# VH-VL binders against Eukaryotic translation initiation factor 3 subunit M (eif3m): the designs that were tried, part 1

All scores and structures are predictions.

Target 1, 160 residues: Eukaryotic translation initiation factor 3 subunit M (eif3m), of Schizosaccharomyces pombe (q09722r188to347)
Amino acid sequence: DDEQSFAFLLEAVKMDNSTADEAVRELVQRAVNSPKYFFFDDIVTLPPVQQLEQSTLQLLGILSGGMTDDYVSWVAENHAHCQHQKFDEDAIARKMKLLTIASLATQAPNNTLSYGDVAKSLKIDENEVELWIIDVIRAGLVEGRMSQLTKTLSIHRSSY
Positions, changes and structure headers below are counted from each chain's first letter, unless a header gives other numbers; antibody chains are not in Kabat numbers.
F stands for the ipSAE by ESMFold2-Fast; E and O both for that by ESMFold2, at different seeds; each is averaged over both directions (binder to target, target to binder). V2 = 0.75 x the mean of E and O + 0.25 x the DockQ between their complexes.
[cut] stands for letters that were removed.
The coordinates of atoms that the task and the answers printed are left out; those that the model quotes come from them. Centres of patches stay.

## First folded at step 1 (VH-VL)

Design a01 (framework fv_axatilimab; at its last look DockQ between E and O 0.91; V2 from the best seeds 0.00; counts 0 for: pae O 7.1 > 2)
Fold by ESMFold2-Fast, scan of step 1:
Structure a01 (fold): chain C 160 residues (1-160), chain A 119 residues (1-119), chain B 107 residues (1-107)
Amino acid sequence: as target 1 above (160 residues)
Amino acid sequence: EVTLKESGPALVKPTQTLTLTCTFSGFSLSTSGVGVGWIRQPPGKALEWLANIYWDDDKYYNPSLKNRLTISKDTSKNQVVLTMTNMDPVDTATYYCARIYYGSYFDYWGQGTMVTVSS
Amino acid sequence: DIQMTQSPSSLSASVGDRVTITCLASQSISSYLAWYQQKPGKAPKLLIYAASSLQSGVPSRFSGSGSGTDYTLTISSLQPEDFATYYCQQSYSTPRTFGGGTKVEIK
C-alpha cells in the first residue's frame, strides 16, 4: 500500500536523526508529489529534513504556510531543482491552490468565504471557484456548505 | 507601453558601493507573476545576470556575487534598487534592468547605464 | 552553473540568406531558453522565449527550436535590420546564464 509505506517511512525518519540522506529525500519527494498529503508541519521540523539544501527548505516552508503566489515566484527560479529532486511542478501548483483555500477558510471572518476572495487569491475566474472548493472538501481540508445564490462557502471546520 | 530606465553614478572608485535605481512605467510590481532583474555587460563581453526581485518580494542573486548584492523594491514608486559593495575595476560594465515576464525571461529592457570603476 | 555555448561566435551573411545559430547547454534545461537580439550601443531585445515562442511584435522570419541541451535560432531570410549580436539565455537554474553571443555581420 503506497499510503502505508509512506507512513512507515515518515515514522522511520522521525525516530532516527541519523536516517540516510536517500530515505529523507524519498520522504520529501513523496510528500511533495502526493495528491493526498497536505500537513507539512510534520515534516519540515524534522532534524534530518532541516539538513537538506535551502531550495527544498524554502519549498517546504511555502507548503507549510504560504500562498499560491509564493510558489509561483519560487518555481520560476527552481525548475532545475524540481527536476533533480523529481518534484512534480504541476502537482505542487494544484496542492498550493488547495492549501491556499484551506488557509483562507481558517482565517475567514464569520466562518464565511466568498467566491470572489477565492478567485482573487488563486488568480482564477470566479466560475472555476466551485470546482476548487469541491476538491478542497474532498481532500478533507475543509468541511462546509456552498451556496450558488450567495456565492459563498460556509465553513464548519478547517484543518489548516 | 512598458518602459524601464536605469540611473546612478557613471564613475565609482575601487572599494566604494554602487547604487543603481530602475524606474519603470506601464506595469506594476504588485501584479502576480511579474519581476525585475539586473543584468550587466562589460565592454565587448557577454551578458551576466546579477539579481531578480519578484512582486511578492522574493529575491534571487548570482551566487558568485551574492555577498556583494542587495536588491529591493518600492512598489508605490515603481522603482527597484540594486546595491553592489566593494567595487573593483573588473565591475566596469553597462548595467541593465529588465522586466521578468511570468516567470523566466526578460521581455523589456532599460537602455542601460555605463558604470566605470577607476581611481 | 549551467554553461551556455553558442556557435558560431560570428558569421558573415547577405540579405536574403538563411541564418542558423546554435546554443548548447552543459545540461538539460527543459526548454527554459530565450533568445535576445542586441544592436551596437543598444539594450537587448527579446525575440524568442520558452525555446520556440515568438515574442509579440517580432517578425515571423525568426524562429526557435530545440529541446534538452540543443537549441537553434533561425532567421529564414536575413534583412538589413537583422545585423546584430544574438544571445541565448537559460532560466532553468540559478544563476541565469547567457551564451557568449553570435555576431551576424554583413558579407
Scores: ipSAE 0.320, ipTM 0.767, lowest interface PAE 4.2, mean pLDDT 90
Fold by ESMFold2, look of step 2:
Structure a01 (fold): chain C 160 residues (1-160), chain A 119 residues (1-119), chain B 107 residues (1-107)
Amino acid sequence: as target 1 above (160 residues)
Amino acid sequence: EVTLKESGPALVKPTQTLTLTCTFSGFSLSTSGVGVGWIRQPPGKALEWLANIYWDDDKYYNPSLKNRLTISKDTSKNQVVLTMTNMDPVDTATYYCARIYYGSYFDYWGQGTMVTVSS
Amino acid sequence: DIQMTQSPSSLSASVGDRVTITCLASQSISSYLAWYQQKPGKAPKLLIYAASSLQSGVPSRFSGSGSGTDYTLTISSLQPEDFATYYCQQSYSTPRTFGGGTKVEIK
């Protein structure tokens, strides 16, 4: 029911640029915290959203086009803002790792993404990479096939 | 392995501009998520945070000093520079630079440089 | 600004003593708290981050605890090299602020 409630809220804000400040803030909070929402261009471009605090707009920019370490730098200076806005720092950190893999997959030469490149970009041990690739595939952001022999992901499709 | 070193004048006159350079080794500001901050300590007093700069050139300043401070970096030289205008005897302190790496904490510090502001 | 109040401002202790230092924040800082050790003429050294996480290379006799506004640094058995001044620092809100320090002296 929370998924349907979010969809109604998003459509309401899209259809009426005079939407109340409280509803706009609720939309943003739910989007950044949601483990299922990934497409922040739809939100960041809305005129009522553009009127929010600079710190919130910076986060939305990172979610729409940044990488994990952009978020790490931002959150280090914005813990109080996250608490005030009820942004779940850990949920966003996980989302940023998934979005980073999706971005790497879109740009991978020969549609092949090495586990080494993923590990470097996420700053994780290479032995953790397969679990993150499974998660990004389950999220529907990337379609492809892993090879333990070559330590690569062969990309068939990227939705991000 | 990780080292930082502050350099600059030991003595400045009131109203002059102080320029301090932090030169570091064992890490780079080209590394995503890394930052460098400046902290000072007047003799016998507590530590006071001044400014942070991050790899992506994001900058944060202590609001009580924001019109006096400028922080910048030169990633190719492994340097961060702090400029502080309109120095006053109250600004007499040891000035430290320190690394920020994953999180909000200063994990490696330079040895500090003492700056005396004397009329 | 978030004010950080340390208690005590100084204490005298003997080698082997258990030492407890308290840091009170003027508002909740949600465990965004670090502890530093500083010896005379030296730079601070990070001991504890995130209220309770031990920095690499720091002896296990150091521990941190607390939440909300109340935080504690504990040295379980004081060693000769532990005589120093200790500072807490919040990283919850800009500006970063430090406590006034607690000087641990030889009894």
Scores: ipSAE 0.053, ipTM 0.691, lowest interface PAE 7.0, mean pLDDT 89
Fold by ESMFold2 at other seeds, look of step 2:
Structure a01 (fold): chain C 160 residues (1-160), chain A 119 residues (1-119), chain B 107 residues (1-107)
Amino acid sequence: as target 1 above (160 residues)
Amino acid sequence: EVTLKESGPALVKPTQTLTLTCTFSGFSLSTSGVGVGWIRQPPGKALEWLANIYWDDDKYYNPSLKNRLTISKDTSKNQVVLTMTNMDPVDTATYYCARIYYGSYFDYWGQGTMVTVSS
Amino acid sequence: DIQMTQSPSSLSASVGDRVTITCLASQSISSYLAWYQQKPGKAPKLLIYAASSLQSGVPSRFSGSGSGTDYTLTISSLQPEDFATYYCQQSYSTPRTFGGGTKVEIK
């Protein structure tokens, strides 16, 4: 089971600061490529991970607290690094959009996030916003209610 | 209409520091994903990349020149500044600034400014 | 650093000819390649990005192809305004590097 093997690998690296470089690199590769893993603070703070290349650490920082356009700027300078590390640029781009919505939800004034603000932040057409909001709710990152009348998401809970 | 324009001295003495300013319009470095780069071209020779700066103030330098280059921006003035220390006659070139937008490619260039380094 | 080698360094062709310019990277660059046109005394102009995508406003007689280490710019029917020097540039790895240029002269 790939989810069980990932959870084992993550726990092993968390418990042993001397974990072999190959295992640490596999953990990072699987985490950044995974459509189901979102909490990168847990990875970026691990001592063996902090010994990785500066470009990898920059990406992990973006995944732990950045927005989608931080990733756009980073990847423009790091195509070769992604190829070498087997980072899936498109999978990470999708993950960054979900994380961006979750970050916007956490910061939203009056617990209300406008579709217009989401569209601007993700650089997508506004009519695509609801599909992304459904995905971020399905991922468990945000709980809330969509309104077609006001074109807003009323946020009940954000886990990010 | 996207435009960029380089400004700075035409003549620099060896060992002096060169400061070039790129002033642009039709886009903003407050727009996420946008960057500006500097490229030079010695007379009759190929282009050489120098440095990039992005909207989030992330900076990248040509490693062969990194100890001599500093790039900075003033987003409110639509300006990017390149500083190159310890100029030498080999640095004589036309210096260009160019926009990076949604990719790794320079889609709009300034007209260039010729900088001659001689004693 | 990735070395970009262009061939030929210079060529002469007649209006209407098909012209091909090649660019060889010292290692695979996964189609992160651009082509620029530069006329004397002018700044470069982007023609092709991502190896094969045509920049807005560029005539369709220009096309790009290739993969891995080998890339080609093709002008299907050379026009008088195509007299210029052409450069390839890789954006796969830092530093970004340019080819040495190919000067196209009209016979």
Scores: ipSAE 0.048, ipTM 0.694, lowest interface PAE 7.1, mean pLDDT 89
ESMFold2 (binder alone), look of step 2: mean pLDDT 92; pTM 0.939

Design a02 (framework fv_axatilimab)
Fold by ESMFold2-Fast, scan of step 1:
Structure a02 (fold): chain C 160 residues (1-160), chain A 120 residues (1-120), chain B 107 residues (1-107)
Amino acid sequence: as target 1 above (160 residues)
Amino acid sequence: EVTLKESGPALVKPTQTLTLTCTFSGFSLSTYGMGVGWIRQPPGKALEWLANIYWDDDKYYNPSLKNRLTISKDTSKNQVVLTMTNMDPVDTATYYCARRGYYGYAMDYWGQGTMVTVSS
Amino acid sequence: DIQMTQSPSSLSASVGDRVTITCLASQGISNYLAWYQQKPGKAPKLLIYYASSLQSGVPSRFSGSGSGTDYTLTISSLQPEDFATYYCLQHNSYPWTFGGGTKVEIK
């Protein structure tokens, strides 16, 4: 079980600051690549993780509160780092789009987010917005209702 | 202890195909992050990287060699094989295999090298 | 391809001297630079990885520094066993490329 295995690895790194470097790197790589792991605050603050190279720490910072544009800028300078660390650039890009929608949802005036604002923030065409909203809802990051007539998402709950 | 050793022919005729085998111990190419690559050095010249293969079977080749290279692995035998087609006297060199390690992802352990001479 | 320019091509030094070797990359390589020592007839030996990290078992007189495109290997007090050829390797982008080498000779 991937999720259970990951949870045990995370606890092992939390409990032991002398955890081998390869285990710490495996933890980070699995978290970064996972389509289901979104809450990087638990990982970023671990002392063994803080000893990793600056490029990895920058990425974890972006995953912990950045937007899609931050990732796009970072990955343009770090393709080789992703290759070396076995970070899945496409999986991270997808995760950043979902986290960006969640962030926009928590900031949305009157709990209403327009398709146009989502499209601009994600750097995608407006006609793709509904698919991304479905994905962010399925991921459990946002609860809401879409209106195709007004091109808006009405937000009931969001996990920042 | 990590060890790597190259094996193959010492003499190759022009136009023939060179096949080199790297046999290693002390690590597995099933292990996350591990790779093995090939580097060559003509007599009195600089080192030149040729190819890498990784635990996930991902392969990289030096574009300067115009698709003459094939790299493959047999994880159960702890072997990596490099094939180079259409050998030319300018390919005369010492050929090394080396492990790509975790930290810094540099080549950290090298074989002793095997000298390949290309002549008629 | 990323070109690695190594300077100088050769140098003459005495035991106890401070020796500095430089590698210049034609584009940024994000610290993915390693330094190797090669003695005649032998395979290269890793000295420094990730620009500044000392390989286990390598004497502390060896150090690496730099960032971006400019990297330096320093030997703080040259010993007789340090007379060798030194190579840098960038492994930031494929193809991986080595510098041309620096031969450190007895003065």
Scores: ipSAE 0.000, ipTM 0.505, lowest interface PAE 17.3, mean pLDDT 87

Design a03 (framework fv_axatilimab)
Fold by ESMFold2-Fast, scan of step 1:
Structure a03 (fold): chain C 160 residues (1-160), chain A 123 residues (1-123), chain B 107 residues (1-107)
Amino acid sequence: as target 1 above (160 residues)
Amino acid sequence: EVTLKESGPALVKPTQTLTLTCTFSGFSLSTSGMGVGWIRQPPGKALEWLANIDWDDDKYYNPSLKNRLTISKDTSKNQVVLTMTNMDPVDTATYYCARTRYYDSSGYYFDYWGQGTMVTVSS
Amino acid sequence: DIQMTQSPSSLSASVGDRVTITCLASQDISNYLAWYQQKPGKAPKLLIYDASNLETGVPSRFSGSGSGTDYTLTISSLQPEDFATYYCQQYDNLPYTFGGGTKVEIK
């Protein structure tokens, strides 16, 4: 199936530092476009991946530790590169919002993240925050409980 | 988005076994903390919880009906199946499946519900 | 089993009225209580969980309060679309149990 195919490709690239350029590009494209893949630390450090274009490496760096604002700045200068590499700009933007929430959750004081802080980091209205929190929980990146009364997310576990 | 939909027979004869299937999307029962429950509602009456199955295949049954109920999941099909034996006219009800969330030791409430399927038990 | 008693069983109110519905548990349920709204012919919809947390998309006129054994659902200014039956549910212990429901009729 598609998920097993991706896992096999990732393992193949990990085991062979001389992997062909075409297979490396396929790995990166599938990871970047996948709504299911979030752990780019595993990919960005691979020697074959480090041989790709600087623009691609910048994107992988943003996906492995950046925030939504970093992606917005990068994509404004790299629309042609996304088209050439067949990167889905909207899929990446969504993924960056989820990763930003996961990062904020990991660093949250007292394991509590306010809707206001999420809204500021994602540059969205506070009334949109709960839908994004639901999505990050569904993605398995954060486990927690929302309170509309206090407008907070109480974090039980963060995977990122 | 999360969706659930019940399917099964609309009419069941007394003493027969009822089999209901819940087909869902937007979440996986392989994800820690996720589960699916079944709730029924006889016409004009209150809601009654029947059974739950969670991500680790743990199964919970209403003790008043435990001898008649079996719940199972098919992860490959995104389905949860409930069987209820020895149907009686008093079991006539709308049957719902719903998603449950477990974030800690608190147990389950039902955040997304299927539309329900009406099951009539008559000769 | 934990028994959930709702009061009143039914009520009639005018648009703009403040409506309160009470749910009494036979033992302490530590705020593990949810409230559902059910419109005629439709599935229940989650309104409130953990006694006081408003579910996403639910209007702010709905609120939950209480602790221990005594819980209340409040609708601060009743609207025509609030015609429905409301149910509480405890999830402190198995089996999960629902209240008998409160039917809210708009005059």
Scores: ipSAE 0.000, ipTM 0.454, lowest interface PAE 16.2, mean pLDDT 86

Design a04 (framework fv_axatilimab)
Fold by ESMFold2-Fast, scan of step 1:
Structure a04 (fold): chain C 160 residues (1-160), chain A 120 residues (1-120), chain B 107 residues (1-107)
Amino acid sequence: as target 1 above (160 residues)
Amino acid sequence: EVTLKESGPALVKPTQTLTLTCTFSGFSLSTYGVGVGWIRQPPGKALEWLANIYWNDDKYYNPSLKNRLTISKDTSKNQVVLTMTNMDPVDTATYYCAHRLYSSGWFDYWGQGTMVTVSS
Amino acid sequence: DIQMTQSPSSLSASVGDRVTITCLASQSISSWLAWYQQKPGKAPKLLIYKASSLESGVPSRFSGSGSGTDYTLTISSLQPEDFATYYCQQYNSYPYTFGGGTKVEIK
């Protein structure tokens, strides 16, 4: 199980600040590429991770609190770095869209998020919004009810 | 200095229940991420993993032994106990307990082992 | 369950020899593999973890390599104290499984 081996690696880095550079880089690569890992605050604050190069730290900062536009700007200048570090640019782009929706949900006034606001933030057509909302709910990042009639998401819980 | 020591009966009759105790020093099972596992080795044969217990009382068992194994801990006594029901002569082996971290799949410190013979 | 196959089951070698032991997993284990040394009547001792990381206090003549399903333990210049049985262990998934062991005997 890849999830179990990832958990082992994450806890090893958490418990031992002397962890080898290779293990730290593997942790970051696996977290960044994983379609299921979203909690980058847990990783970016680790002392061995903070010793990595600026390009990687910038990406982790975007994953821990940025929006999809921040990633689009970063990746345009860092294609070579992604190739060298074996970061999956498309996997990260998808993850950023999910995190952006979760962020919008967390800050939504009256616990209501419009499809129009999601479409604008993700730079997608409004007719694609429901599929992205379904994905963010399946990922466990948001709980809520969609209304096609009002084109809104009523938020019951949001995390991250 | 981390040390572990296994204790229990040297002889068990078929169908009886085996209870083994691992007593340790140099670490605590109240410490985040710490665990203890049990491994056995029949005479002249390979190692076989049996069970793990962790600081948060998470427990994992080898499915091959199904409902025969129970692992528990007494954090205040620095002890881990393994119980194995319905003993059979094929269960004759040296039983080891060993220290590990949840983040590591390897066992870094081992007890000396205790030999258990299952015979009538 | 992941099956770990070690080869050879035994080998005879002389002091100073280069010894290699192989461990094959029935499916990829992503380098989540440890190697242990066991001397007669004693508990196993950890030598290598994460396929290639040398445990503190273990002599530099021991090294591990491999990826995917294929792994090797190498002893570059066999010493008298190295005559023992060696076991690999995967920890990619529960249940943890060990290889059958390789007995390194004196010629």
Scores: ipSAE 0.000, ipTM 0.475, lowest interface PAE 18.2, mean pLDDT 86

Design a05 (framework fv_axatilimab)
Fold by ESMFold2-Fast, scan of step 1:
Structure a05 (fold): chain C 160 residues (1-160), chain A 120 residues (1-120), chain B 107 residues (1-107)
Amino acid sequence: as target 1 above (160 residues)
Amino acid sequence: EVTLKESGPALVKPTQTLTLTCTFSGFSLRTSGVGVGWIRQPPGKALEWLANIFWDDDKYYNPSLKNRLTISKDTSKNQVVLTMTNMDPVDTATYYCARVKYGDYYFDYWGQGTMVTVSS
Amino acid sequence: DIQMTQSPSSLSASVGDRVTITCLASQGIRNDLAWYQQKPGKAPKLLIYAASSLQSGVPSRFSGSGSGTDYTLTISSLQPEDFATYYCLQDYNYPLTFGGGTKVEIK
């Protein structure tokens, strides 16, 4: 299965710092492109991964702590790199929006995140915010309750 | 349904500042992901992209025209304004505005163009 | 900056002819290429986007193909209204760059 295959590859790279360059690049490509993998701190700190080129390390840094705007700036200078590495730019852009919401939720004062703050950070219309919040909850990155009346997300748990 | 129209002076003297306005209908810069760009074409020559502005006020400029271009918008009036300083005879061209979308930067609808001649 | 080279710069053709115009990008552009038609004194009109997607209202005799650095616009059977100058645009990266144009003239 693809999830089992990815888990085996990740474990192999974690266990052996001399893992072949090809396997390391495949691990990074699959993680970056996966709609299900969000915790890049697990990958970016691996010694074989740290030996990769600066463009890839910059992307992993953005995925492990950046915001959507950081990715937009990075991808504008790295389209050729994405094509060469087989990184799915649209998949990464979507992932960055979800991670940005998770980050905002983690930092939210009084465990409350406004739709307006989400819209501003993602550069989207406020009417689109509710669908993105549903997706971030489905992804398991945030647990909370939406209120259309107050246009807020009350956060019970956030992971990032 | 979608229309854009350029307006501005037909004649500009060397060293002066050019200001062009794009007025559009059939779409709004309140809509996320939508933008307007400016393209020019000197007589008998190729198209050259100048600048883009998007719904969120994010701006992009052609580096070859560094520090001469300013793009701005008035969302409530459905207008985008391009300002170009220190005009030179080589800037003589037809100037177009066109609709663009964030992430898909091709231009799908164009204004008719306005001819700007730079001469003394 | 990404350089777009169009060939030929001009060609002569007759009604009914198959016409092929090529754009070469100085680097891979991931099919982020559009084709425009411009008639004398008129604004450009979008024909094709994303290398091969036909814009609504554009006749099916126009088609685009290619990948990587090499892209082609084909007009399968040239009509009188198709005599125009054609431009490609890479919308892959800023600054956006157009090709030099290909003028399709009557033979």
Scores: ipSAE 0.000, ipTM 0.493, lowest interface PAE 16.5, mean pLDDT 88

Design a06 (framework fv_axatilimab)
Fold by ESMFold2-Fast, scan of step 1:
Structure a06 (fold): chain C 160 residues (1-160), chain A 123 residues (1-123), chain B 107 residues (1-107)
Amino acid sequence: as target 1 above (160 residues)
Amino acid sequence: EVTLKESGPALVKPTQTLTLTCTFSGFSLSTRGVGVGWIRQPPGKALEWLANIYYDDDKYYNPSLKNRLTISKDTSKNQVVLTMTNMDPVDTATYYCARSFYDILTGYSFDYWGQGTMVTVSS
Amino acid sequence: DIQMTQSPSSLSASVGDRVTITCLASQDIYNYLAWYQQKPGKAPKLLIYAASTLQSGVPSRFSGSGSGTDYTLTISSLQPEDFATYYCQQLNSYPFTFGGGTKVEIK
């Protein structure tokens, strides 16, 4: 089972600071490419992970607290690194948009996030915002209610 | 079917710590959108929400009581535990655990409740 | 915190009566409102969620309506088993807050 094997690999790296470089890189690749893994704080702090190349550590930092713009800047300079590490640039870009919405939701005044603020942060048209909000809710990162009339997301909780 | 049952001491002395356990069946706290909350009701008074824990281990506390409350779960045992420190006679109440359920179209509700356990705080 | 005010605190009614209970929120709760029934010595039972959605197994004589800050629970034809205390709850923001309750008593 892909998700179970990932969990076992993560636990193995957590339990053994001398884990082989190849296994550590496989853990990072699988986490980065997974459409279902969002909690990079669990990975970035692991001692074997901290021994990886600076480019990979920068990406993990962006995934653990950055915004979409941080990723756009990073990937422009790291296409070759992504190819070598088998990082899926499009999968990461999608993940960053979801994480950006989750981050905005966590910081939203009065637990209310406007479609306009989401559109500006993701650099998308406001008419695309609802689909991204549905995806972030389906991913389990945010729970809330959308209002088409006020063009807002009322946030009940954020898990990011 | 979904069932929840509270357990813990019936009597607590002032300044002591209360520990309550909610044991449930018919659902998993690993399921997205599912949580368990604690709600109390002093005799003859209204319901008061205390805390919630969710499938992803995310925790929320009533701010008026946050420094006194700890909620935790053991998904393998189907249990949620609430701990409340520095008990006072005003904390005398029936304590309920309830399943919280989230749906994208309808939001949250507490759809199933335990029978409640009465906790009396007296010297 | 969002304050929930229920009206009335109590009412006396006869079997067959139409009963209306009102809940007022101190700010907009966007229909994130639930209604519960509680009989003496028993746990609350969910009747309605999302302001107007009837919980499975609840009789159709119960209905909820409202929007914004103003919400109503209606029992169209009161039955003997309906004598109980009713509570509203907002689930729009933490902390979740309940109304003070409305006791429906036999006349």
Scores: ipSAE 0.000, ipTM 0.512, lowest interface PAE 16.8, mean pLDDT 89

